# VH-VL binders against f9uss8: the designs that were tried, part 1

No score or structure here was measured in a lab: all are predicted.

Target 1, 221 residues: f9uss8
Amino acid sequence: MVLTDIEYLLSYLEAHHVPTIKKKRHTYLTYHGLAEHYTYVLKDGIIKNSIILQDGREYNLSYIAKPDVISLLRDEVSRSTDQPFNVRIESEYATFYQVNRVAFWKYVNSTPELQNYVKNYYRKKLSENILRLQRMVMNGKKGAICAFIYSLVDLFGRKVNEGILIDFVVTNDDIAGFCGISSRSSVNRMLKELRTDGVITVKNHKFIIQDVSYLLDQIAN
Unless a header shows other numbers, all headers, positions and changes below count from the first letter of the chain; antibody chains are not in Kabat numbers.
F, E and O stand for the ipSAE by ESMFold2-Fast, ESMFold2 and OpenDDE, each averaged over both directions (binder to target, target to binder). V2 = 0.75 x the mean of E and O + 0.25 x the DockQ between their complexes.
[cut] stands for letters that were removed.

## First folded at step 1 (VH-VL)

Design a1
Fold by ESMFold2, look of step 3:
Structure a1 (fold): chain C 221 residues (1-221), chain A 121 residues (1-121), chain B 107 residues (1-107)
Amino acid sequence: as target 1 above (221 residues)
Amino acid sequence: EVQLVESGGGLVQPGRSLRLSCAASGFTFDDYAMHWVRQAPGKGLEWVSAISWNSGSIDYADSVEGRFTISRDNAKNSLYLQMNSLRAEDTAVYYCAKDRGYSYGWYFDLWGQGTLVTVSS
Amino acid sequence: DIQMTQSPSSLSASVGDRVTITCRASQGISNYLAWYQQKPGKAPKLLIYAASTLQSGVPSRFSGSGSGTDFTLTISSLQPEDVATYYCQKYNSAPYTFGQGTKVEIK
C-alpha cells in the first residue's frame, strides 16, 4: 500500500528520531494560553480539545482519536507561541511525538509530502469548524445533539447487530459541552426523545444508533 | 521499474575482506531504511544488518557484529556491506532489502536478486 | 532473543487443497509478523504484514491470522505457482528474526 498522509508524517518523525512522551487519562498535555515551544503529534490514544469559560463551564471543541497533529494554528513565525486549546487525555494513556515548533515547520517547508499533509489538515479543520458553526447557530438544540452524535460515527463507530455502536462513553455533560447547551437536564430530555423515536438506544453506557437517516435529516446543510 | 541490484560477491579465502554493494532505482532511496539478509546454500533466511534512512541507527545480528559494517551513500542511491575477517560460515547469497519505513522495524517490501559470497580455502 | 519456529518444515499437497503453515514466537510480538514467499531460485517476496494484512498485488487466496505468539498463513486453494518456501519474520524489535521456513510442494 502507498502510505497515507499521516503514515508519511509518522514515518518521517521516526526517521528523524523525534522523541515521544506518554500521558495518562484525565491529565492535560497543554492548557489554553500557556507558551509552548513544541508541536505535538498524536501517535496513540484519544484526546479532547476544549476551552474553559469564565463561569467554569467547559466548551468542548473536538475529539482526536486517530493519529494527527494536535494544532497547527501557530507556525514558526507567529508572534504568539501560546496553545489555542486545553488538550486532555481521554484514553487510559496517550502517546505524542514532541517536536520543536520551528523545526517542525522547517520539515514541512522542505518536504512536499508534508506540505500536502498540512494542506489537507487545514481543509479538514475548516470543514469541521463550518459543521461546528452549523451545530451551534443553524440547528436547534435537538439538531445540535443529532449532529454531534452523528459526528461520533467516524471516530468511534462500530457496526453491531443492533445498529452502529459508539464504542466510547460520552456523558450528558460531554454532550452539553460539545453542543453549547447550558444544562444537563435539557440534554437528557432530548436524548429521551431520540430513544422513544427509535433513533438511538443505550447499552452498557454507550450509544447505539438505530436510525442514522434521522440524524442526517436533522443536520442543517 | 523499482529494483535493488546487488554486486561484489565472489570467491574469497577465509580471513579476507569483501565489500558488497546494492544499487537502488525507481524509488526515493533516502526515504527508507535498508537491510542485508543472507541465505546459506540450501538453508533458510538470516537477517544480517539494518541501517536507518540517515545512518543514525544501525543494528547487526550477533553472528556478524564486530566483523561487518553496513553503510549507505544516499547521493549514490547505494547500500554497502563491508565484510571483514570472513569465515566459511559466511558463505551465502546476500540480499539487500528495503524497509517500508524511514527507521527500520516495519517489514521488507522490496528485495534484490542476491549476490553469492563463497568463503573457501 | 525471540526465536521463530515454523511448522511443518515441509509439506506436499494437491492443486486446490487448503494449506496451513504455523509460526510460533518464543515471546509475544503482538501483530508485528510478516510472511514471505521464496520460489525456487528467486528472491523472497512479501505476502502478509501485521500478521493478517495482505500486501498489494498478492492473490486473495493467501491470508494470515494470529497475534501474540501463534500465527498462521493459509493458502485457501493451492496453485502450481505457489510451490515455494514460506518464511515468517518478526519485526517488533531487533533482531529481525526469520522462522526456519516451510517448503511447499505439489504431489
Scores: ipSAE 0.000, ipTM 0.414, lowest interface PAE 19.6, mean pLDDT 85
Fold by OpenDDE, look of step 2:
Structure a1 (fold): chain C 221 residues (1-221), chain A 121 residues (1-121), chain B 107 residues (1-107)
Amino acid sequence: as target 1 above (221 residues)
Amino acid sequence: EVQLVESGGGLVQPGRSLRLSCAASGFTFDDYAMHWVRQAPGKGLEWVSAISWNSGSIDYADSVEGRFTISRDNAKNSLYLQMNSLRAEDTAVYYCAKDRGYSYGWYFDLWGQGTLVTVSS
Amino acid sequence: DIQMTQSPSSLSASVGDRVTITCRASQGISNYLAWYQQKPGKAPKLLIYAASTLQSGVPSRFSGSGSGTDFTLTISSLQPEDVATYYCQKYNSAPYTFGQGTKVEIK
């Protein structure tokens, strides 16, 4: 069996007995709380990346529900801004590899598979960020929300009789944070409209997408 | 009542500038992209410019690109069109229009009554 | 740029008549087409979007069809209040071009 790049990384970390840390739901790995001399790799769980804007608002970047080197994104954010980078645990728990930063890069530099992983990592993250920017700048609030909800399909989507269940609780505040919307009332109103129009429904605090086509019309590409 | 009210139109000489305003009421202004559409006397409709809800995206028709500037003040529920280097062919009724809310392309579900701009020597 | 061409430029029909207006795009625009009604001296009003979806509050005698390059606005039974100029508009991408308009009059 051929390992994917991330699987290779995980196997490598395990083989080298890299320490892990386990965090509970809604705890934070903040920039100041994460030692800069460590590289953190999400082993299992779901996390939310966010940044604190200059005005003090939190802007949500993404959910990550698969193994990922989360600190690489942190490092890039830190290089670009002085804004804090936050990681909030969204699942019951999340486990991270905590590897010495120097050691991590030594591994990368000495292992072609890991080099390839890092290369593809940046490519993927760049692509994701481009899409995020497109959603932010080209949409109205409703469009942004629709685009965001649609983006959750790949992460948490499951086919059900009524449509596509987003099998993850996303709060209106989180939505606001993902869409750069300062007014919670706007989010509430837009979601209500989407429900009224039969685009989405909500069961057990989870979205069910009933009209995917409508959401697709809200995507900038 | 949902309403858009344009103002600032008038008679102006070629080469001069004019600033149009649009006051929105009855809906959450900063939820939607806004547009300017104009109509020359006895002619059809022409899309002029668009601005997203947060001003992050702006588009212009080729005919006005470089001369017109669209902007908005969400705190004042106002849309603006700064028109510079005006030409005779810019003579038209200028409509403020609300975007329907789709991100992929824009069409208009609310219109003002328009303000007349006449460019003549 | 994509050209939008309406046909006819004008028409006159009797009350109760079926009226058909065509809009053709020079390139495919999928279903990203809207129809507007503009009565004399008034601002335009949205009638149809997504080529065939009737805007809320618009009488059911109005309908739209088509996709790609050829679109049709139909008034099943022309009424006196339908006297207006009708415009199609593409909104697949900028520029958001209108057709030249079709003037509908009553005989």
Scores: ipSAE 0.205, ipTM 0.746, lowest interface PAE 2.2, mean pLDDT 91

